# VH-VL binders against Imidazole glycerol phosphate synthase subunit HisH (hisH): the designs that were tried, part 32

Target 1, 225 residues: Imidazole glycerol phosphate synthase subunit HisH (hisH), of Colwellia psychrerythraea (q47xb5)
Amino acid sequence: MTSAKNVIVDTGCANLSSVKFAVERLGFEVTITDDITIIQQAEKVIFPGVGSAKHAMKNIKAKNLEAALQGLTQPVLGFCLGMQLMTESSTEGKKSSTEGNNDDNTSHIVPCLNLIPTNVEPLKAQGNRLPHMGWNTLTQVSNHPIFKGISEGDYFYFVHSFAAPISEYTIASCEYGSTFSAAIAKDNFIGCQFHPERSSALGSKIIQNFLELDSTELNQELVNL
Key: E = the ipSAE of ESMFold2; O = the ipSAE of OpenDDE; V2 = 0.75 times the mean of E and O plus 0.25 times the DockQ between their complexes.

## First folded at step 14 (VH-VL; framework fv_ofatumumab)

Design e24r (from B19 with heavy chain N54R; at its last look DockQ between E and O 0.04; V2 from the best seeds 0.00; counts 0 for: pae E 8.4 > 2, placed apart)
Fold by OpenDDE, look of step 14:
Structure e24r (fold): chain C 225 residues (1-225), chain A 122 residues (1-122), chain B 107 residues (1-107)
Amino acid sequence: as target 1 above (225 residues)
Amino acid sequence: EVQLVESGGGLVQPGRSLRLSCAASGFTFDDYAMHWVRQAPGKGLEWVSTISDRSGYIGYADSVKGRFTISRDNAKKSLYLQMNSLRAEDTALYYCAKGPYDWVFESYFDYWGQGTTVTVSS
Amino acid sequence: EIVLTQSPATLSLSPGERATLSCRASQSVYSYLAWYQQKPGQAPRLLIYDASNRATGIPARFSGSGSGTDFTLTISSLEPEDFAVYYCQQYDNWPYTFGQGTRLEIK
């Protein structure tokens, strides 16, 4: 197979078409693949995801992608669950209080890819309805290169019930009952909790910034939130 | 092989209640969001309700909100729909459907049961 | 809610012919669009998801295309078993909604 400049990882747990479309709209070529060699050889890797970490990790392992993903040295951008999968673990199983009286206090910790040393936990919505769905603003934005042209107060589209807390790896934050990481980064790994592919022009800007990112910039010491 | 088997349908009078069940097999039940979709006789498809464990989302169509309750028992690999205050317009074949993920978003229906018929009539 | 309008309401074709079905959304649904086939007395069957991905076991003659508001299901060469009702469904926003269906009948 021929090497691809930009790759979207097919974990089987994402709307890959939407992501591909978002990238192509910007004039970039991108290949959707679960081929390890192609992923490893790509200049940029987009790592989208939806659903549960448990399911996604199962698929990743089934596709033998785990070690490959962990060994990537090129820039990687995770979307939503993709971001969460980059963390050490994700706590799942907690149900929000919604109509239907479906209460379950059972939680499970799902080991993830452990690329960014933080953990995903249930979002502390503080009375707000879960999941966090819709447009919300970034409350703090670091000087990370992916946020070029992005400002505090800018709106992005969120769909999640779990979140990474604020940590040294936070490069943008958002408020929904509590403050959580809208984006995290460590080394060549970047994750956005929001969906850039659904976030209009600003989301496209994030994607563009990433695809145009100089890998050397990621090795620089950045000021995190 | 994924299998969804609905039950609990029947003939009821308006204002009465009915509880539908869906028995799932052939997949890890708790890894997926589950849905109810109905089809009135000779009509199209209408989403009724969705339940996702991870997201914590429970959703209802406006037409059934406040009257229907979706629930699931993962241990029993079962999905339920408690239907209260039934109306004539609730008459339909009710399908249990599986989502592709355990998530509220991006849930198409990759597998369907054969449905159970609910008839609400005086 | 997002309204999906399918066209034509009825499509009459013969085996071997190409079928083109349209689904238009009242607003953009990105690629969150699925196509289903329903035969009389049967449950719907997923054909296409994410606008252009064939579901498992779906023949190659079925293809989906489009994004945003305009979507197309194409059957390159109709087989006798393809005559059925086809529904599109968006899963971009709640409530999830279906098109009213296109009936593909044998000419």
Scores: ipSAE 0.582, ipTM 0.850, lowest interface PAE 1.7, mean pLDDT 92
Fold by ESMFold2, look of step 14:
Structure e24r (fold): chain C 225 residues (1-225), chain A 122 residues (1-122), chain B 107 residues (1-107)
Amino acid sequence: as target 1 above (225 residues)
Amino acid sequence: EVQLVESGGGLVQPGRSLRLSCAASGFTFDDYAMHWVRQAPGKGLEWVSTISDRSGYIGYADSVKGRFTISRDNAKKSLYLQMNSLRAEDTALYYCAKGPYDWVFESYFDYWGQGTTVTVSS
Amino acid sequence: EIVLTQSPATLSLSPGERATLSCRASQSVYSYLAWYQQKPGQAPRLLIYDASNRATGIPARFSGSGSGTDFTLTISSLEPEDFAVYYCQQYDNWPYTFGQGTRLEIK
């Protein structure tokens, strides 16, 4: 039973191979696991997600991971659905297939991990097709450490029909009919709506910045609050 | 113009194997989950298997679990179904189907191929 | 496994009439229900997703409604090309399941 420095959480609903390869290409070792002890003892935790919040939360609860994830104090980075699971809730519904914003779906609210006090809502695409799928730019970028070497106008890969609104937790924004949070953070929890593992060199830079993050840099941010 | 073209069907005896292929075009194949759905002659539709965009998550119907293996080759834009230990009840038209996004849960099928026929009989 | 029961099994109508097709789930599937049309010798075609959203290219005469366990596909004024078999599909949980079909035939 060996300790793992970097962990990818196995929620059962994520495409883990692409994330694993993205980390390994940068020269880091990473372990995919749902073992609570290994996750809690890791130095860095990657929380990927694809698919619906409903099924991801069911799997997290079935694996008894909810409290363990909520109690993590080391840096945690969530990708796409992983970011959305860090919020209080998601207005669940399927992402629209290549259609404009004509979703008349009655919202199905899915309680999430409640790590970052914001919510996920339908993306207001304003006539653009849903899902928001493909390469798009960051319209504002904060000085958060994961954005070292990242600027407004840089391209990342998105695929989603729901988003977190702009809030005090927003650390990067993107526009697709309306402006939404491309990334959010609070304390040790960091989430990106885009897929860093699919975003070429700049996505790799995000992952590298996260894996090289000095835990005192986040604690400095907490101390300053 | 999304196109899905299945091939590899045929007549086989029970206990034998067959490998189905699905060639995809007209969309970015590696961004979408893919599925197999079958239809026995004169019958309704039955979901068979699902694979995520990068093969990280795979699901099977209980009737085929342990005998069928779904796979994909994103470089070749191809989906596969390896069918081992075939039984008479596997006789069906097998459809390749595209999901509307990259995940395997809560998926409907927005595009379908024409199907390839598998007949299993003594 | 979530069982979908479609009714009626066969619906005989004439062009210009309204068709109402029902799909009942054995447990709640929320709004995770799709409708497909299948004509002889053809693959299924997606009509409706998320219970009520028309797929790309589907005429406005097709509409879906319902949530939970009871769902309806309505064709407001039948065209000759609408005579086909219609399937509902739930995607709330694996295994994904389909109803047994409703055959809409010309009277």
Scores: ipSAE 0.013, ipTM 0.477, lowest interface PAE 8.4, mean pLDDT 86
ESMFold2 (binder alone), look of step 14: mean pLDDT 94; pTM 0.954

Design e34y (from B19 with heavy chain P100Y; at its last look DockQ between E and O 0.28; V2 from the best seeds 0.00; counts 0 for: pae E 2.6 > 2)
Fold by OpenDDE, look of step 14:
Structure e34y (fold): chain C 225 residues (1-225), chain A 122 residues (1-122), chain B 107 residues (1-107)
Amino acid sequence: as target 1 above (225 residues)
Amino acid sequence: EVQLVESGGGLVQPGRSLRLSCAASGFTFDDYAMHWVRQAPGKGLEWVSTISDNSGYIGYADSVKGRFTISRDNAKKSLYLQMNSLRAEDTALYYCAKGYYDWVFESYFDYWGQGTTVTVSS
Amino acid sequence: EIVLTQSPATLSLSPGERATLSCRASQSVYSYLAWYQQKPGQAPRLLIYDASNRATGIPARFSGSGSGTDFTLTISSLEPEDFAVYYCQQYDNWPYTFGQGTRLEIK
C-alpha cells in the first residue's frame, strides 16, 4: 500500500464524497480509506461522520479502526459526528423532534473513542427546534490554528441534536438555546461540530488551515474558551 | 438479508383513518432511521415521514403534517404510520424504507419494501 | 424545498448503448444525492449514493458523477434489464425530495 499525505477515514458513516470534494477543491490530494496502515501513515487525517454514535462506533469496531484511531499521533480533524466520536461518550436516544411527537424517554450512553475527555449530551435547545440545523455563528473563537482567519460571528453550517458542553477542551462555541462546543481540541485531535465541508469559504478555510497545519503547533499551549 | 414487509393498506373513504405497518428483519432495527415513501399511481416518489430512534427525530412532509403519525416498536422490529383524515391525494403505494444511517439527515434509502397500497376514494 | 429536475423525461436507447441521465437541483445539495432504479411493479432499488458511490451489488456499468446542482447517472453499456425508471433524490435538506424520474425505454 502506498502512503497518502491526507486521508479521510471511511467509517461507513459519512458522506465521504462531500468531504473529499471539499478537500480537493482546495487543491489538496486526499485518499478515502479504511486501511489502518494508510491511515496511520498519513500526515493528516480527516475523520468525518454523520448519524448516530452507536452506529458509527459499531462500524469503527467492525473495521478494527478503534485502536488505530486512538493511537494516531498526526493531526486529526473530526467533522460533526466525527468530533463527537472523539469524546469519551455520547448520550443518545432522547427526543429531538422537528415535526413529530415521539414520547421516547429512552436514552443510552455510547462509549466513543475517548480521545478528548468530554462527553456529548443532548443539546439543550431551550425550546428551539431540534435538530439544530442550518447556519449559525461562532460566539467565541480561540486562537487555535485551525481558526486562522475565522472570527466570532462567522457563520458555519450545523446539523446536530447532540453537543459537547463547554469545557476546557472547547476551542469555539455556539449558541442554540444553550452554549455548546462548536469545536473541541486536545493534543493532535481536533473536532468541529459544524460541517466545514458545508460551510462555504469559511469552512474551506478551516479545512485548509488544518491541512496546512504544522503538527508542532498542536503541542503549544492554547487559549481555550 | 434485509427484508421490509408493509401491510395495512386498503380502500378507505376520505376522512377515515388507516394504520400501516412495516415488519423489518435481517438487520438491527434500532440502529437505523426508518422512513415512509409513497408513490401515487403512475407518479414519482414522495417522501412522507422519517423516524430515528437514537436521535429522536421525527419528520413529516408538509402534505401529511398534522394528519399522519410515524412510530416504531424496536422490540417488534416494526414501523408504523397512522394516517388520519385521509384524502384522495393520499392514494398511493406506501413504501417502508430503511435509512443507511441511524441519523435521519444526510441519509439515503438503501432498502425498500414492496409497499402497501392505500386507496382513498368516496 | 429543493426541486430536482431530471432530464430527459424519456430516453429511448438500445442494448449496448450508453445512457446518460441528468438530475439538476434548484440549489446545491453538495454530494447528498442518490439514484434509484425502479422497474415496473417493483420497489425502487438504490444504485448510487453520495453522488458517485455504487451501492452494494450494483454493476460497474452504473456510475454517478457531479456535485452541487448538476448530477449525472451513466450506464456505460445498457443491458436489457436496465430499462426502467430512474429517480434521483437529494438528502441534503428536509424535506427529502425526488426528481420526477427518467424513463429509460428500449428503442
Scores: ipSAE 0.486, ipTM 0.824, lowest interface PAE 1.9, mean pLDDT 91
Fold by ESMFold2, look of step 14:
Structure e34y (fold): chain C 225 residues (1-225), chain A 122 residues (1-122), chain B 107 residues (1-107)
Amino acid sequence: as target 1 above (225 residues)
Amino acid sequence: EVQLVESGGGLVQPGRSLRLSCAASGFTFDDYAMHWVRQAPGKGLEWVSTISDNSGYIGYADSVKGRFTISRDNAKKSLYLQMNSLRAEDTALYYCAKGYYDWVFESYFDYWGQGTTVTVSS
Amino acid sequence: EIVLTQSPATLSLSPGERATLSCRASQSVYSYLAWYQQKPGQAPRLLIYDASNRATGIPARFSGSGSGTDFTLTISSLEPEDFAVYYCQQYDNWPYTFGQGTRLEIK
């Protein structure tokens, strides 16, 4: 039986290669796979994603990965869309109105993995251009272990038009017209809206902190919540 | 089978406008990013613009920013390029290209149309 | 802007020979490199994606290798239909860029 210590879930998304390179550059071995057994047996799971929630959830279901991802108990770190897929739902797959009828109150909400009780909605940019694209700072940073050596004011790379609002699950925040969750976490599931794989040294620090998590660190976090 | 059919090219004077269209068939159009790539006579390939599946992410080459606008109509399975303030250096064969992903980064072009010719001269 | 430099500019070979085409990027593009073939009057055709994967329907004589900044397209035994212009393309980030092309012509 094949096993791997660190895995990247192959959801069929575009950014798998850059995520793998980012992990390997730090000196860790990692396997990209959609094999449920290998994913379940891994010690650390990276859940990447870019693109639309609709397309990603379709691929996850076609690969029969939904229940397996929902059942993971080891640490899981989601990148960008991967974070958004951990929420209850996203409007990113919103369908255009029927041709010739602009008054439709049609909103296609994409059900996601329902791991963290929050939702993804259009970023309230309040006059700023969408998408939010480029380097921006974290405005609040919690004591979550992935943020060792990370501080308020540190820069990370963002590319998104949808975001999770501030909630009790927010572990870092960012401002772009309004304040949104730069990262969220619940139990073993951790998600970052930014792209660690494209955020230079600080992005690498996030990945390193995640891969080096001690089995007791998240347990202490849970007890202290 | 995937098919991409461009139209709307022609001969136009500098400073004028043209609108290119690309009719898509043989795949689920609204699952993929779409692109425009051009090739000047006797020259290589130049990326022009990219649009995501839901039009939420759009990119342009520096040479066309502010003058060209990419758009799509998923109900009509069509991609568009509005080209304003045309210049002689915009003379090229314009290809419609399908991205492999719905995402506008890390995207290569797995299917191409045959192109439509734009000639800008006085 | 990521510059792709292809070499040689022209490669003159006969059917049955091995062709080796190079593409060098000005910075790492990881494995986000594709190769295209283009014949006169035709659209480009995807040959290789993600540096080394053959696209659907591409014959096994085509292979790609490399990562980071240095990439190679190899055609193991040239067929008459392989004489064309070959372009590499990076898709790591905008602007997407192409190499200037390598013309593979019959000797």
Scores: ipSAE 0.462, ipTM 0.774, lowest interface PAE 2.6, mean pLDDT 89
ESMFold2 (binder alone), look of step 14: mean pLDDT 93; pTM 0.943

Design e38i (from B19 with heavy chain V104I; at its last look DockQ between E and O 0.32; V2 from the best seeds 0.00; counts 0 for: pae E 3.0 > 2)
Fold by OpenDDE, look of step 14:
Order: C-alpha cells, then structure tokens, then sequence
Structure e38i (fold): chain C 225 residues (1-225), chain A 122 residues (1-122), chain B 107 residues (1-107)
C-alpha cells in the first residue's frame, strides 16, 4: 500500500474494527495502518483511542508515530482518548469513588502529543459516578464544520474519567457534574471526547462531516464556545 | 512472558469468607485493567469483577455485588478478590485475567491464569 | 445484560474440515466481541478480539467476522488440537457476558 484517502491510525489502543465499520457504513473507504508514510499521505486521518494515555503514548512512541502525528497537516479527528492524546498532557491515575473499597490518590502526568494547547484532567464529577458512561447531551455546540447538522441537546456516547476543561479550543461542551469539553479543535486537529462510532446517526454524521470536510474550512477563524 | 498465578482457593462453608490472590508477572501490571472470571464445574464462563486504576472503574457482577471486593496492589503486582458471605453458587474455578488496557472499555481478556478452585459446601 | 447465544451447541467434524461457529447478541455490541478457546483442564485462550483480529500467536486458520449482533468464528481447516469448547464474549456493556459455548468435537 502506498496511499489511502482515509486512514485510521493504529496505535494499538483502540477498537479499530468498530471505527472502521462506522466509516465504511457511511460508504467511505478507510485503511487501518501504523505506517507513517501512508498516514502522512492520507487525505483524512482518524485517530481513535481507548485506555490510558500512558499506554497509548508508549505505543505511539514504540511505533515511531509521535513526530509523524505532530507533523500532520491534513484534517485529523481524535476519538475519546485520541482527543486527549492531542493535548499537551493528561493527568491520569486518580481514583474516584466507585464500587468497592479502593482509595488511591496516586496520579501521574502523561505528556501527550501537544497538538492542542490544553490539558486533560480528572473529570470533576461532583458526586456523580465515574467514569462518565453512556449517553449525554452537548450543552453548547460551535459552528465548527464537524458539527453540521448537530445541535445542542443532541446525545452522544461518552466513556471517560478524564476531560479537557473548557478553553479557547472548546468547540462543544457537555455537563457531568461540571462542564467539560466534549470536543476541541485547533488548526487541522479536531478531537471528540465522545465516541462518534457509538453515537448512532448523529455520531455517524460527525464522522461524515469530517470525512467530507474541506481542509480550507479548518483554516478559518471559528467561533468557539 | 505474561503469567498470572491465582491462589487462595479452598473449601469453605456457606456464609464464610475467602480471599483470592493473583500474582502477575511478565508485564507492567499497573498499565492494565485486571479481572476475575469464574467457571462453575461443567459450566460456562462468568465475569465476576473488574478493576481499572486509570479509569477509576470497579465493577461487579450482580451475583456477587455487595459480597465481593476486588482490589490490587501494584507494588506487589497482585490482584485480590475478597469474597464474603459465600454461597454454594459461588463454587467455581476463579480465573485472574488481564485486560489489554487500563480501561473499562475494550476489556476482553488477553491472558488468563490457571485458576484457583473455590468450593462452597456445607 | 446482553445475552450471547452460540450455535450450534455441539459441532462434530473431522480434521481438515471447515468449522463455522455462530455467536448472536441480544443487542448490538458493535465489534466489541472476543472469541476464546478452552480445552479440558485448561484456562481459556484468547483467539479473536474486536470481532476480527487474531490474538498474538493464533494460527491463520482462525478468523472472526461480523459486527452488531451476528458474529462468526471460522476455522478453515481443523487441526486435531482445535477440538475444544469455544466461547464468545462481549465487552460493549457491563456486565460483560459470555456465550454458553460451542463444543467442537471430533466426528
């Protein structure tokens, strides 16, 4: 393989099959790969992820993808952990109240790809159970192109214990004990905290919007939340 | 090589308690969610419990909720299952299992121990 | 909970034959499905994850397919060591659940 229009980055930390299926269901072709050349040559890059930033970053480095990802100029869409990895860092390991007796305040800061100048922190759930799992609504939605046809109050599927705070890079927000970034964007990098591949028709719409995105649209000044 | 070694199984009477241990080696223990899965004699597999430090998730099957407690000691690379108020239906081979990530999602079980037998009988 | 139903309960085949095992979910689990092999007296072994990915060290004759609610494990040409019980498992939603298993026995 020498080139692909759409690529899903294989970091070894994602259900790539689910993402691929979601893309193909929309009628788009997509290649799963950790090949740097193919990723660099792709028109669109999907950057999914699950698990810990620590583990994912280890894999990214092991695969020598770090610099390549940082140097991408085409549109990139991060899913869940993928979004988080686009930030400067992620603070992980802090336990919250869950079922059972496991109180550990151990946390660590994981340097990420530093594509979007924000930081991921433990979600301030304000008494709500962590992780944030299930369907929740976007409370604010910017005019970012990926949100075409998406409105405030629309439901998306979340699974996370960490979140990016509201910042100048927030293009959608969600409430779970506190307000957090449901999506962030800077330049050609876009991230969704929710799982578009699991978010029914609206999630598919996000993916479609991204795959049909004109790169010139990302260069314009957008109104953020 | 990934290795999981369960211990602590035995014969106990109903209502009694037992603590299972799982010693892990061959991987960075604290980078992964850990699980207990059990198999009653001649039966299928049943998820029991999951612990993920990074996600903060601790989960239990309804059948054991309120009676069992999962915990881990990352320094000792050990997983534990405190089983209280044991019932006859808890009789099973208990497997320690490793997840692929330190997350509640994507929690298939890529490595299993050989199990430790718990028998609850009067 | 999500119920996984495997079929057939028992599959009798000979070495060299193709085996097709089914796993159906009561609701969509996307691609969050794994297949395990368990031989008598042994712990389960991961075969397939994410519906279609072979685990490390798993022979190419094993393949997984499907998404949503219908999944298939295929063994293209059975080897003597392949006769065992096979379980599917979903990890889409808690509680994680297993199918009841398919016993693949030698004819």
Amino acid sequence: as target 1 above (225 residues)
Amino acid sequence: EVQLVESGGGLVQPGRSLRLSCAASGFTFDDYAMHWVRQAPGKGLEWVSTISDNSGYIGYADSVKGRFTISRDNAKKSLYLQMNSLRAEDTALYYCAKGPYDWIFESYFDYWGQGTTVTVSS
Amino acid sequence: EIVLTQSPATLSLSPGERATLSCRASQSVYSYLAWYQQKPGQAPRLLIYDASNRATGIPARFSGSGSGTDFTLTISSLEPEDFAVYYCQQYDNWPYTFGQGTRLEIK
Scores: ipSAE 0.578, ipTM 0.850, lowest interface PAE 1.6, mean pLDDT 92
Fold by ESMFold2, look of step 14:
Structure e38i (fold): chain C 225 residues (1-225), chain A 122 residues (1-122), chain B 107 residues (1-107)
Amino acid sequence: as target 1 above (225 residues)
Amino acid sequence: EVQLVESGGGLVQPGRSLRLSCAASGFTFDDYAMHWVRQAPGKGLEWVSTISDNSGYIGYADSVKGRFTISRDNAKKSLYLQMNSLRAEDTALYYCAKGPYDWIFESYFDYWGQGTTVTVSS
Amino acid sequence: EIVLTQSPATLSLSPGERATLSCRASQSVYSYLAWYQQKPGQAPRLLIYDASNRATGIPARFSGSGSGTDFTLTISSLEPEDFAVYYCQQYDNWPYTFGQGTRLEIK
């Protein structure tokens, strides 16, 4: 049996290698694993994800990871879909339609890990094309430790059609037609809607800040937007 | 057993249109991104287009952008390629291909169809 | 666009020999590289993904190595069915691109 200081949770998603290389470029060792014991014993946990919440939650359940992830107490950083999976639910499930109507407003709610009390909903792009895809700026940035050396106006890479709304858990915001949470956090759980692994030097700074966190730095009562 | 069966190829004149279809079976079609890859006679392979599991994300090669439209019907387990304004250089064997993920990035092609031939000549 | 250059263009060998095929990317693709085999009149078959992982059902004589810009496909002892065209493919980002192919033929 092995142990690892830094872990990337193997959810079976596409971006595992990109995240691993991003960590290794900074000089940290990291292990990709779905072994619950190794994940629980790690000092830092990275929770990647791309694709739909529905398929990601299906994979997490098939790997028996749901309860283990919900019970983590060490710092956890989610990338893109990984952030969305930390919320209570997502409305990105399959849209239902029936014969004989023009459109069906019914949406399917995908229960997520329920770690941060907010929800993921369709991004209100206000005439802009979906998906929101490309480089965009942070419009507000909190004093959360992962944002050391990061300021409003800094560019990060986004690719998504769903987002968490602004809430008390928002630690950074971005605008694309409407304003949405570019990052959220509660206690040890931190999520970024953008892709740190694709965001060049500033994305690397986010990852470095996370990997260098001390557990005393994560008291959310002291972090302000 | 994963099976991908392309159809809709043929001989057409430049400037005309064709619609290719790919019927999928042997896997949960809704869980995977799908792709079109082509191979000109005697030549190598060229990626044409990619579509995510729910059609939310789509990519095209520059050579076909604006002329080709990829789509899918998950209820019918079918992938499509609408090819407009065809040119002689579009002449190729067109393969339907399955990705290993529900997503459009980091995708190799783990299963391929037999292909359908498109010939564009006057 | 990321250009993949395969070498040699043609490799003439006999059954039982070791084959070494190279693929060089114009910029780093990390480990996002796959290898395919294509026999005449057939669709490509995935051999290797993520630079070094054998796809399901691929014999152990096939192995891949490399990262960044330089990648190698090795066939440790050639079988008669291995004489075909081999393509590398990068999937770091769009457009996905293929090498021009290496034709492995019987000497």
Scores: ipSAE 0.442, ipTM 0.769, lowest interface PAE 3.0, mean pLDDT 89
ESMFold2 (binder alone), look of step 14: mean pLDDT 94; pTM 0.953

